VHH binders against THO complex subunit 6 (THO6). Designs and how they scored, part 35

Target 1, 367 residues: THO complex subunit 6 (THO6), of Arabidopsis thaliana (Mouse-ear cress) (q8l4m1)
Amino acid sequence: MYGDATNWNEDEYRESILKEREIETRTVFRTAWAPPARISNPDAFVVASSDGTLAFHSLNSLVSQSASFGYSKGQDVMVAEPERVVRAHEGPAYDVKFYGEDEDALLLSCGDDGRVRGWKWREFAESDVSLHLKENHLKPLLELINPQHKGPWGALSPMPEINAMSVDPQSGSVFTAAGDSCAYCWDVESGKIKMTFKGHSDYLHTVVSRSSASQILTGSEDGTARIWDCKTGKCVKVIGSQDKKSRLRVSSMALDGSESWLVCGQGKNLALWNLPASECVQTIPIPAHVQDVMFDEKQILTVGAEPLLRRFDLNGALLSQIHCAPCSVFSISLHPAGVVAVGGYGGIVDVISQFGSHLCTFRSSSL
Below, E stands for the ipSAE of ESMFold2; O stands for the ipSAE of OpenDDE; V2 stands for 0.75 times the mean of E and O plus 0.25 times the DockQ between their complexes.

## First folded at step 12 (VHH; framework vhh_7n9e_1)

Design f08 (from f01 with S54K S101Y; at its last look DockQ between E and O 0.80; V2 from the best seeds 0.00; counts 0 for: pae E 2.3 > 2)
Fold by OpenDDE, look of step 12:
Structure f08 (fold): chain B 367 residues (1-367), chain A 119 residues (1-119)
Amino acid sequence: as target 1 above (367 residues)
Amino acid sequence: DVQLVESGGGLVQAGGSLRLSCAASGFTFSRYAMYWGRQAPGKGREWVSGISYKGSRTYYADSVKGRFTISRDNAKNTLYLQMNNLKPEDTALYYCARWKYGDYEFDYWGQGTQVTVSS
């Protein structure tokens, strides 16, 4: 039966293809587990995506959806509807962090638009999104905007993007890594910049707070990491190759729980630093570019430009390699129970148990 | 060496249109925000428009807003300025300029291209 092509709407078809491409090319840049709240659904996480959206997902909901989604042979990945979706940024959302440990925690996001936006997590999670209004215009409680400076000829500087955040609730601060090569310390209460960290020669990829030492560490495209004193704003140390030609971008960083150990993702290498000794103690080669790194107690977890989650010990020995659903992984986040969420290309999130079993794999639906 | 070469200027009647181009070389073009400025006879140099390094964000002076459109092709290392509904007051030497982060200045600009709008 030659399908009656007479009703073929080329425009509709084109739109459908464009939408499909958009969905397929969406990238999860960051996942973050919600703080353990006395709230009914303790196992929830937020997904920040390339379309500027934040999506809230419940693990229980996802598992239930997965169980109902009979392994129909043909669709490789389940499309999951989030509990809530917010358009947080114009352009990509690059990072999400929780500020606080309890029900009063703020959900913070940053993005390409040079803004940090914050919501009360409780309000974000509990708001009855009536089924019909897809775009819940939840107004942010906090909005931080990168500074624009006056330039020559009356011009304003471009708004620099914010590529990463770190939080220090003890000092009431949010730290941002920006496209203008500067890091900023923001006072959460006033919404004002408390300190500017200037010294890198290229844009920043990552920032981590070392609260115990009143420091932050920044990683840059210039191939260096810098340690900064938060009180003075001065650079205490530059970490990196002395040879400018061999400098690989510092794309990701993480501190261990003691804040004594630093791991840096630098190209296809992990560099492990003992901060008190100011020494690189280990370099671990990785077959692909590193895109995110974190500590799990005494283990290093890393993801990157391959569909793999790797675990290393502090000696650099590979402990495990687990296949993950995204072909390129941009984010890894650890739940206190040992479960990890990885997100990456295609809008795909993979939730993996401590033992390497896949709890759920899904594509987050967009607005 | 960093080079910026403007082109596309000329004589046009009021209400007409021009498209300026700036060819960039000697640096990674896609990593820099770019701006257009202009200088009219007897006046100081003023900014006209800016565009982010990815091209996702654009900025305009109030005097040209709604009439001019800035764009870029990073693959071609080229900056563009589409100028519509030109006015005699738009008569100026137009410059392409590279924004340098950290220093909050234009570190390089071209020789300029002359735009003359006749009444």
Scores: ipSAE 0.654, ipTM 0.898, lowest interface PAE 0.7, mean pLDDT 90
Fold by ESMFold2, look of step 12:
Structure f08 (fold): chain B 367 residues (1-367), chain A 119 residues (1-119)
Amino acid sequence: as target 1 above (367 residues)
Amino acid sequence: DVQLVESGGGLVQAGGSLRLSCAASGFTFSRYAMYWGRQAPGKGREWVSGISYKGSRTYYADSVKGRFTISRDNAKNTLYLQMNNLKPEDTALYYCARWKYGDYEFDYWGQGTQVTVSS
């Protein structure tokens, strides 16, 4: 006799809508443009999400998928198939960086599991491992694991998450901003910690390397940014205030190409510093909390807890303001050709041309 | 002022269950890793379980692993310890404690709540 097929079909339908809601409740924490391939279009990028996945997408594939999308019933944003996806972390993946710019470039990721993982980009991008075959996943070439610290009563510290990375191929180093209030310098070749930067009183949001001065800069929930000497591990300057009434997290930082200009996102402000002068030369108010900043030459790009990408000059003049699909945006990444990828709440990535037009808007499918 | 107030202890028969709570105030609870510790009569304090500030990672002493579950509700500023399959050796005064990363120590703990497991 036949079983009740309607119960089984109904269960499959319910599972499909539960999966759709899972995709829609994700957050994209970081996008990063892949280095130019020797002969490939340099429009590829990686998306790091709250489910711990890294998804590789190319604009050609996204445009092709968008052209055939047709806005299926029940969907307001295209769900795109990535070229490749891996589960890089248990818990959210918070940051992605490329170490190197040639055929030997490493794709690095970090996340809530306190790990940095690295793959050779060519192997990541050119592997034939299927999206639907989880047993045949790409193994990382590099794994850095945050230290746990001894405490009282026989306890070990919690595994500190890694919220951000900065790379310095000149010194062979990766710098991590950790949830134990420390930053760490890791030797990429050996996988060992070369230096610990201790002094913040709360977890770190961001780290930026300043290779020309052998320094790093860190931004913390404690309301300060700090400049550290990489040779000694000593803090040489503290920016901001830990006073509870004036304490505003330093959520993001960026250096310009000369490494003389620093922009800090702090609360609803951008603070622009000239580092040789040790002066804050400009404070730019932002209507929403700042979540990421970067330099495009001498211009400042910023996103935050609003659906807008803003661009300022060094005098604080607003040069452009572009609507973004995520209602809260956590990541800006800029391709040298001027194309911008932003990602944020809802798992949404929005790709904006150098002229301000939207090339595509999508969510990656789940692993 | 930082304040940690434990509750939910009591007398229970071996094999039973209890759920401890720790109400936190005077600090931003969601920014701190939290631990449960205990002190049995005639012994020093020992850790029982720990949880990261977002709750994404949990840690257990070998003696309680599989029987105890730590959790937190950051919206309610409350830490929990679900204790199942209790044994007489679990009898102790249980404390919740706040982890301080900079010094790798607990900088605050409560008065404790007594758990007594009878044979």
Scores: ipSAE 0.367, ipTM 0.763, lowest interface PAE 2.3, mean pLDDT 84
ESMFold2 (binder alone), look of step 12: mean pLDDT 88; pTM 0.888

## First folded at step 13 (VHH; framework vhh_7n9e_1)

Design g01 (from f05 with D103E; at its last look DockQ between E and O 0.79; V2 from the best seeds 0.58)
Fold by OpenDDE, look of step 13:
Structure g01 (fold): chain B 367 residues (1-367), chain A 119 residues (1-119)
Amino acid sequence: as target 1 above (367 residues)
Amino acid sequence: DVQLVESGGGLVQAGGSLRLSCAASGFTFSRYHMYWGRQAPGKGREWVSGISYSGSRTYYADSVKGRFTISRDNAKNTLYLQMNNLKPEDTALYYCARWSKGEYEFDYWGQGTQVTVSS
């Protein structure tokens, strides 16, 4: 049946192609599990994407949807509609964190626009799905804006992007890693900068808070990690190669639960540090560039520029390698129940059990 | 070595338009914020416009806002400045400058291209 070319709407077709391309090129930069709340949606997580959106998903909903569609192994990734989606940033959203442990927790996001935005999680989670169609004008409760500094010729510095965040609720602080090579400590209540950490020679990729020591650690494109005292703002230690030519960017960092161990993603290597001893105890080669790393008790989880989730022990032995749906993975987040969410290229999220089984795989739908 | 080479300047009548280009080499262009500045005879240098590394954010001096448009092609390592509705007061040597990563300064800039706007 030669489709009547007369009804071909070129504009509609163009739009469809553009939409498809947009979807295909979307990247999940970060996933975060919601704090265990007595609230109605256990096992919820937020997805931050390259289009600047935050999407809220319920694991139960996703699993139910997956079961209903009968997606067999090898079929197209299910497109899942979020429970709620917010346009949080102009440009990519790079990180999401929860500030607080209870129902009153804030959902924080940061992005390319140089802003941290915060919402009350309860409000975010309870908001009527019906508002999906309307530009969810959920006004953030918190808005932090990176500073612009005076430059030469009367210029202002560019608004630096925020690439990562860390939270310290005990001190009432949010830490940001910015494109201007600085880390900032923000007072959550006042919305003001309490401390600036200046010393890196290139932009920051990551920041982690070591609350027990009143420190933060930063990772930079300059190939170094720095340890900072939060009280004085001074750099306590520089970690990294002394050879400038051999310096690999520190793209990701994680602390273990004791905050005594640090793992750094540096190119195609993981570096494990004992912080009290200030010693690199292990270097683990990875076949692909590392993009995210975390601890699961005494194990190291890592993802990167390959469709794999790798698990290592502290001796650097590979414990498991699990295939994941994204071809390039930018985020790993661990649920307290041992379930891992990984997100990456294509807007794809893969939820994997502690045993390596895929609970659900989906592409988060955009606004 | 880092190099910035400006081009596209010339003589134009008031109300006219010019497009400046800056060819960048010796560094990863897509990772740096870029600026245009200018220096008129007998005056100090002043910034004109800035653009973020991805091109997503643009900044303009008040004097050129609405008339000038900064853009970049990262694949071509080139910065652009479209100047419309030019005025005699826009007469200056125009510089392309790279914003430093660690300091609040321009660490490199070109030799400049002359723009002359006749009344």
Scores: ipSAE 0.545, ipTM 0.848, lowest interface PAE 0.9, mean pLDDT 89
Fold by ESMFold2, look of step 13:
Structure g01 (fold): chain B 367 residues (1-367), chain A 119 residues (1-119)
Amino acid sequence: as target 1 above (367 residues)
Amino acid sequence: DVQLVESGGGLVQAGGSLRLSCAASGFTFSRYHMYWGRQAPGKGREWVSGISYSGSRTYYADSVKGRFTISRDNAKNTLYLQMNNLKPEDTALYYCARWSKGEYEFDYWGQGTQVTVSS
């Protein structure tokens, strides 16, 4: 079949082919930059994948690996070795956030198993354990488990998945967007639910905290976004239609730094809201379904079911458009230095400099 | 217009196997968690197994864990229950049920398929 018979092993070759196919079938759902020692030197970030793993990568190490790889295969996407890997969830890991500003931060993840798990970032980044979690020696520091609810026939509900998180260090809280159509506020210190936000009629895709107003915002499969008062748990505003015949899910949301501007990704549109005015100021059509949005100061970054990273101003003018390696992109992560990591289909992550050049492109290796 | 139609039941000897199927129509099957339940003669209905909408998570009652396997094929809109090492106490009418969205209840279930295990 190939190669020199004296060095050939059919089982090893077959295993290598199966491993490559496994990596190519996965999806990166979230990337997140770790708290840096210095803002000007982006290096560490974490990748959450459909196989339930979190992988820590170093940009410096990736650039070194990329240079070596290029001499052996010209067009293939490199499979990169992470600095650390853990199996954080049964089923996909959907989101990653850092709670805290420095090396003492918690690395938080959530996923399909209805759990949030938290790790001390320093211990995660410096640990020699690089494979799946061993019993009781490396337990997560924090473990939040969605409530199951009583149903008929003696059944409990399926464990509601957690699709997204938002952190609010000011209140000591983590907010989760769950598959039971609720959002939850968790107290980080106690690990207990402080508030339940009930009112959506379908599962939640996204949650964003608005600390300045003691609010959160949620986006749902039911086609609405909602604004909630964190003190009372009551919905104070519903954005969008509940018309079942024309509703499109609200897939992603982001607030600008002032928390006055909200962008919502819904179908093939971005809706830009000025929250003090309670007005939708602009609707920006996108050629493909929107999958993530964020603000870079007063500019909007977006990715979706296409291999493009787009940037718009608040007037809806397209400022830039950069080709991304994943054919469908689910995550944007922006470092304060302007370096962007995007991730998506095929397990592919693409790291783009502040000047728009590609620093590296790779598939994240896992357990 | 939601329909759930169970099939695959029958008479088997203890230790035997059966595979139940549930054909779903009238709704977007891939967006709903699904369960199997059963009702033995003279008893109330009880849950047996559940599976998440994507198939990534499965749940089993203690009485069937290790012997039954739930699965789904979202392309064919079909739910399955593979039942191995059957016991006489597994004799029951088996139902396919849809877990509601936003509520904590089953909103639809089928007429059931009879499974009878002889000693």
Scores: ipSAE 0.480, ipTM 0.821, lowest interface PAE 1.5, mean pLDDT 85
ESMFold2 (binder alone), look of step 13: mean pLDDT 87; pTM 0.884

Design g02 (from f05 with R57K Y104W; at its last look DockQ between E and O 0.44; V2 from the best seeds 0.47)
Fold by OpenDDE, look of step 13:
Structure g02 (fold): chain B 367 residues (1-367), chain A 119 residues (1-119)
Amino acid sequence: as target 1 above (367 residues)
Amino acid sequence: DVQLVESGGGLVQAGGSLRLSCAASGFTFSRYHMYWGRQAPGKGREWVSGISYSGSKTYYADSVKGRFTISRDNAKNTLYLQMNNLKPEDTALYYCARWSKGDWEFDYWGQGTQVTVSS
C-alpha cells in the first residue's frame, strides 16, 4: 500500500523525531524512595531527570503495568506514566532528597538552575493524577537560591549549579554542593544560608551530612574530599592525593549507618575510610567510572559507566554483579525492604530485588 | 588563539537602538559563559550583561535592565547585545568577554566597539 505521500506532515514527523530523541537522551540523575507513609503509597519513589522534571512513581503501579503489557525478557523498555510530574527546574535536576520522616516530609530537589525547591510530600503525592496535562504549577513551599559572587568589573558570577544535597533534620539544615566550589548550609525554616564552606579549588560533586559529629563531607572535582565543622565552618581535614596531577575527582560519597565509615567514588576506584581513625582502609578498583555509591549495612553498593550494580564487602571482595537496564547508571537508592532502584541513561529506571531479580524496568515519561 | 571581535557599534540618538555582535574563535564557544562590559571615558570598566553557556540564564546590570537583551548563537559562535532605549550615559566602548570558571575572571576580551549616544 503506497502510503499517500500527500498526507505526510513534515512538521509532525519532525516533532516526533525530536521527541524520540529527547526521550532517548534523557538521563535519570537521582532516585529517592519516599518515606514510609502510614496512609499513602509506601512504595513510592521520585525520579529526577535531565529535563528538569520530578516524576512520582508507585512501585505497585509499575508492577501492575508491567504485568498487563506482557513485557517479555528482551523487549523494549516499558514507558511508565508517572502518578505525578512537576517541572521543578530549568535545566537538569541533579538530586532529590526527603527532609523529614513523617507525612509532613518535604520533597527537596536541586538542579542546574542553582535552586533548591521544596514541596510538601503529601501535597505532591495526593495531587489528582487527572491533571496530567496541565503543567501542574505546584508552587514550591521552599525555594533556596545560590548566591552569586562579585566578579571582575563588578559583574555577578553565573548562578552556580547545585550538584548534590544532604539533609540534617535534627539541626533543621539542608546542605548543598555547588558549582562555585562551595558548600552551603541552609536553614530550612528561614531559607537563609547559615554557613558557607570555602576551601575547595574546583566545583563540588557531592555532600554528605555527618550529624553525629556536626560535620559535613564534600567531594570535589579537585580530587579531594574535605571534612567540615558545621559550627565553625572550618575545614577539619582534607582527604585525597596531594599530587595535583594525579588527583581524580571525588564524584560520589556515602556514609554508613554508624557514620563511622565513608566510601568515596573516585574515578575507577572506591576508597573506604574509617573516619575515627582518619585512615583509608581499602581501595577497590572498578572497571568503569563510579557514578554513585552507598552502604547497605556492611556492604558497599556501586553503579557507574556500565550496566552493572556491584556489591562489595568491607574487605573489598566482590559479592555480586547484577545487570542493570541502563547502560550508564547515575543513581542508586535503597528501599528499607532491601529493594534497590537504579536510574540512568535513557531515562531508564530499574527496580531490583535484594536477590537480584528485576521487579520492574521502565522509562519514566516526561511532561 | 582565542579571539573575540566586537562589532555593531556606532552613533545613535537618545532613545535609539543598536545591536552589538561578538564573533568568537579559537575555543569551544558553547562551553563558556559570556559577558558584555563597557568603559565610558574617564570611568572604570563595568559589566553590562552576562549569559550562561547554554543561554538559559541571563544577567543584567541594574543600569541596563529592561533595556538591553543579551543572547547567543552557539552554532555561529556569536554573542549579541540588543540595546534599546539608549541613553547618553550608555556611551562607552563595549567589550565582549569570556568568563573563566576556574579563575573567576574574564580571561579574554576583545578590542571593543564604540557606542555613542547623542542627546
Scores: ipSAE 0.495, ipTM 0.840, lowest interface PAE 0.9, mean pLDDT 89
Fold by ESMFold2, look of step 13:
Structure g02 (fold): chain B 367 residues (1-367), chain A 119 residues (1-119)
Amino acid sequence: as target 1 above (367 residues)
Amino acid sequence: DVQLVESGGGLVQAGGSLRLSCAASGFTFSRYHMYWGRQAPGKGREWVSGISYSGSKTYYADSVKGRFTISRDNAKNTLYLQMNNLKPEDTALYYCARWSKGDWEFDYWGQGTQVTVSS
């Protein structure tokens, strides 16, 4: 049945419509500010998306594009062209971290394909080849592959996804939170697993390093957070309810600078723990499911399944509430200068100054 | 309680096709990886195919690769196995099995559905 009277090729029109839908249904799972360096872009950040790409953006270029877009009086969110892009994963890319110093930093990513991949940030940032063409991919320096597990009848597990990473450059370790209910410690130099952290009964969503104590903390779908000794691999503490009637996933966690305070996002609550006392000292109700948390010194930043960035003090008082462009927000990243990038549904990233003003809003493009 | 009920087996001639179904209940189906296994007369059980919880990743034993297709419908809580170009050595009782989240093993499987391939 034909209803289209245009001179356009129907296949070309169909492909353009499908591309628009792909851009609008994309999700940003992680933003990360690149380390400052004299050689690299000083205000660069990386966007990890549901299509498996990592896209490098320059804030200066984005602000210039945003000013020009406003002059044209457009009504849609600007689709920004990245400075660089790489297809890092088959399936979604869930997390991005930088490992090491500015000049020698590695850009690490993890995703649904059960892999961690790493590049020298300098090579990624300085590449003159467009990486959105698949045949011109910059080769990773590092690739870590989750173990598949042997089962009965000769079966192997599916490759477990990697949902989150934490990096400890002091020990030369990368920690991963996996879909097989385990966390792993990887030796970056050898690429081998140094330690397996087994004890959760369901998928891990988050991992954080507590470097001062040689510990990591994990948050799981099983409704608990756990603290692990990195030297022995033993679980030293289980935090949260083990009551099966009230099992809410621990979606996100952060430690303050002293590594004595832990905030957990669990369902529609933030739980603040004093780790030396092993006590939950505050529970802050949130109207929507919490999807990311972080400390800004002694203040708690949080985002979730709503278009808001909220800030709380340690007593649970709401200090600020800023509207964000994504209707569901999965990532907070804070630059040392106080600039915040948030990313989420629709492939939308919103960059907010230290004073709460919006510097730019865009959809990251992999075209 | 967890229940897995296989159906769709029967007698077919070599080169024919069958579609097996597994109805799942008593658990959140979309949170679990699922497998098909089989047991031929006089032999131990062996895996046939597996599928991730979302359906995005599929796995096949070498003996069935290219002939069998695993799929799932998470809205209907149903696992499928499309078996094409069947051979007499595919004759077996076929089981639907759930992959354990905590341990690396199957924690539940059904009673099975018989597939018999004649030539």
Scores: ipSAE 0.455, ipTM 0.766, lowest interface PAE 1.7, mean pLDDT 84
ESMFold2 (binder alone), look of step 13: mean pLDDT 85; pTM 0.857

Design g03 (from f05 with S100H; at its last look DockQ between E and O 0.73; V2 from the best seeds 0.57)
Fold by ESMFold2, look of step 13:
Structure g03 (fold): chain B 367 residues (1-367), chain A 119 residues (1-119)
Amino acid sequence: as target 1 above (367 residues)
Amino acid sequence: DVQLVESGGGLVQAGGSLRLSCAASGFTFSRYHMYWGRQAPGKGREWVSGISYSGSRTYYADSVKGRFTISRDNAKNTLYLQMNNLKPEDTALYYCARWHKGDYEFDYWGQGTQVTVSS
């Protein structure tokens, strides 16, 4: 009977409960599918969370864990162990992108600490030991740091957060959407700003590259989206209104593959634009605030402040509606094979097959 | 209307502690970076401490580092400043200020709460 008391540790139990609460109170802000590689795990993705971590997960491992768990869709969501985890940021990690397509791709992250950090994907994915089992010793190869500005009373500005990134495949430039109302173009080699896009009156939520026109598009809390010429840094077009009474924040944007179609998530609406015609073709009402959008070919995927993934055609017809495990969803990521990962509130990620079935649902364990 | 109401000031002996509060209303508090500033008699306003909208990052003027702690409770729309080891030089009217997004300026601040540190 002495052994029974010794095998149970109240402090260990309390630590496990506190860790579960920490995991359950976090938010997944971005998932990203890793690029295919002959050596790298081709079905892997990265989860960026409000605790500042990036967690690498293998779909094979997740599906196996989910099948053994038995409760991937209920109110008790499986806690999955990542293959790798790193603390990339102080404060939330908001976005993840890959720079490059092969084994030498960089995994880029950005967050509330105003930094972009990058790792060689191969080193992150193929580490000899799990970073989860050791203190975070993997150092980033790349660090881009937002500028601070002088403010009143002798204050420096807060370090502006970085809410989103876009990598332009043609130029290889990295663009950031920042909390100081600016977007920046970075020279990855030098780590220096190549261009500043100033004109918004409030912080930016999103940035999208339009490579075919040498442009970027930004969406802001100020209720506007802006199109910028990358060669001059000048705003070419303003979409929407800064009028406080009619202001609808632009939370998310996406271009289709032709870069002719733009969808903007604004409040409880999707605004569909044909950019060559410079016309808003369609406004699609959404029952909840839109938090992410993307194109799958000519179809629009959207998530928001509700537990639903919706798909629309260009005419605004609802094609499908799938229940998602997070009660509020912040991220859609689409694998070329049609598998979708969504992530959101509660630290929950839901992986959905191309035909709409749930492959797994989990909370990513952190450091 | 945006309102920022400071409280918790008073008279304390050197080495003492005070905790200031700032109640915010009329805006979505959790979307804004917030600062504490102060103004001593016969001087201009100076910053004291700042905190990001999420609370994940904090900033301190050199004169208060290690002694003051800024915090926020976004559920209660309240900003706090815990002031320890107070010095006579900390005597001032303390303001809660909202950082203007995009212009690098405070766009609103309260009436202030007086802190007086005596020997």
Scores: ipSAE 0.420, ipTM 0.792, lowest interface PAE 1.8, mean pLDDT 84
Fold by OpenDDE, look of step 13:
Structure g03 (fold): chain B 367 residues (1-367), chain A 119 residues (1-119)
Amino acid sequence: as target 1 above (367 residues)
Amino acid sequence: DVQLVESGGGLVQAGGSLRLSCAASGFTFSRYHMYWGRQAPGKGREWVSGISYSGSRTYYADSVKGRFTISRDNAKNTLYLQMNNLKPEDTALYYCARWHKGDYEFDYWGQGTQVTVSS
């Protein structure tokens, strides 16, 4: 059947190809579960992507959709329409965090544009997304803008990108890890910088708040982690190899619930630190580069440049290895019920039960 | 060793266009913000344009805004400056410069390429 070439719309085809490419090259950088709110969708999470969008998804909706499509193992990943999507950043959105634990929590995002933006989660979640107005012009309630510094020849520094955030609601603070090698403490109420943490020799990948000690920890491309006092702004300790040649970037960090244990992703290694003792107690080799790490009680979860979710105990023993849908995984987030969401290359999110079963696998649709 | 080599300068009439290139070597080009600066005879150096490491953000001096376009090809380790509607006051030695993130300075710049705009 010689398809009538006369009706071939080249422009439409071109657009379709471009769209497909865009979708295929999209990357989920971070997922975050919504706080347990009495709100109508307790099992919701936000997806931050390389296109600068934040997408809100309901697990129940996703599971229902998946069941309806009869996706057998090995078929094309389902494209899921978000409940809501907002263009949050110019360029990639790198991190998302919730500030607060209740219905009044703020959804925070940061990105390549050097901005933190915040929305009321309630408004974000409840807003009647008229299907047609995909670009929700929901104005952020909070906007933090990284500082530009004066340089030579009258130039201003580029606005540094924000690669990661941590929140400390007890102190009313948001911490950012920036491309200018500095971490910043922001006052959420005033929107102003309270403290600058300067000392790393290269850009920061990650920041974690240790609220119990009034500290933050930063991880850098320079191969070191630093512990900072939030009151004085001084570096208390440098963690990492003093040998410049052997320095592997600290790409991710996580604290356990007690805030006594730190795990660092460093290249193809996980380093476990006892913070009170200031000692590295375990180094765990990983076959691929680590891209994200977290604690699940006494277990370490890690994802990276492989389609695997790995679980380790504190002794470094591998407990489980689960295949995940993204070929490269940039984010892992844990739901209180023990379910994990992993996101990565291709705009793919995989929701995995505590037992290793896939509850839902989907590609987040773009604006 | 870090090297920046500018090219593409020349003599052009007012209203004309030039495209400058800067070839970078000796460092991971894609990790650095890059700038163009210029120095006219008898004047100090002034910044002209900047571009972020990914190319997603661009900055321009007021004097060149709307006329100049900065771009980069990270795969080719090359910085570009498209200069349109050139004016005699744009006559200068143009420099490619690497921005040092931590020290807020240009730590390296090239020898420059001469742009002369005749009235």
Scores: ipSAE 0.600, ipTM 0.869, lowest interface PAE 0.8, mean pLDDT 89
ESMFold2 (binder alone), look of step 13: mean pLDDT 86; pTM 0.869

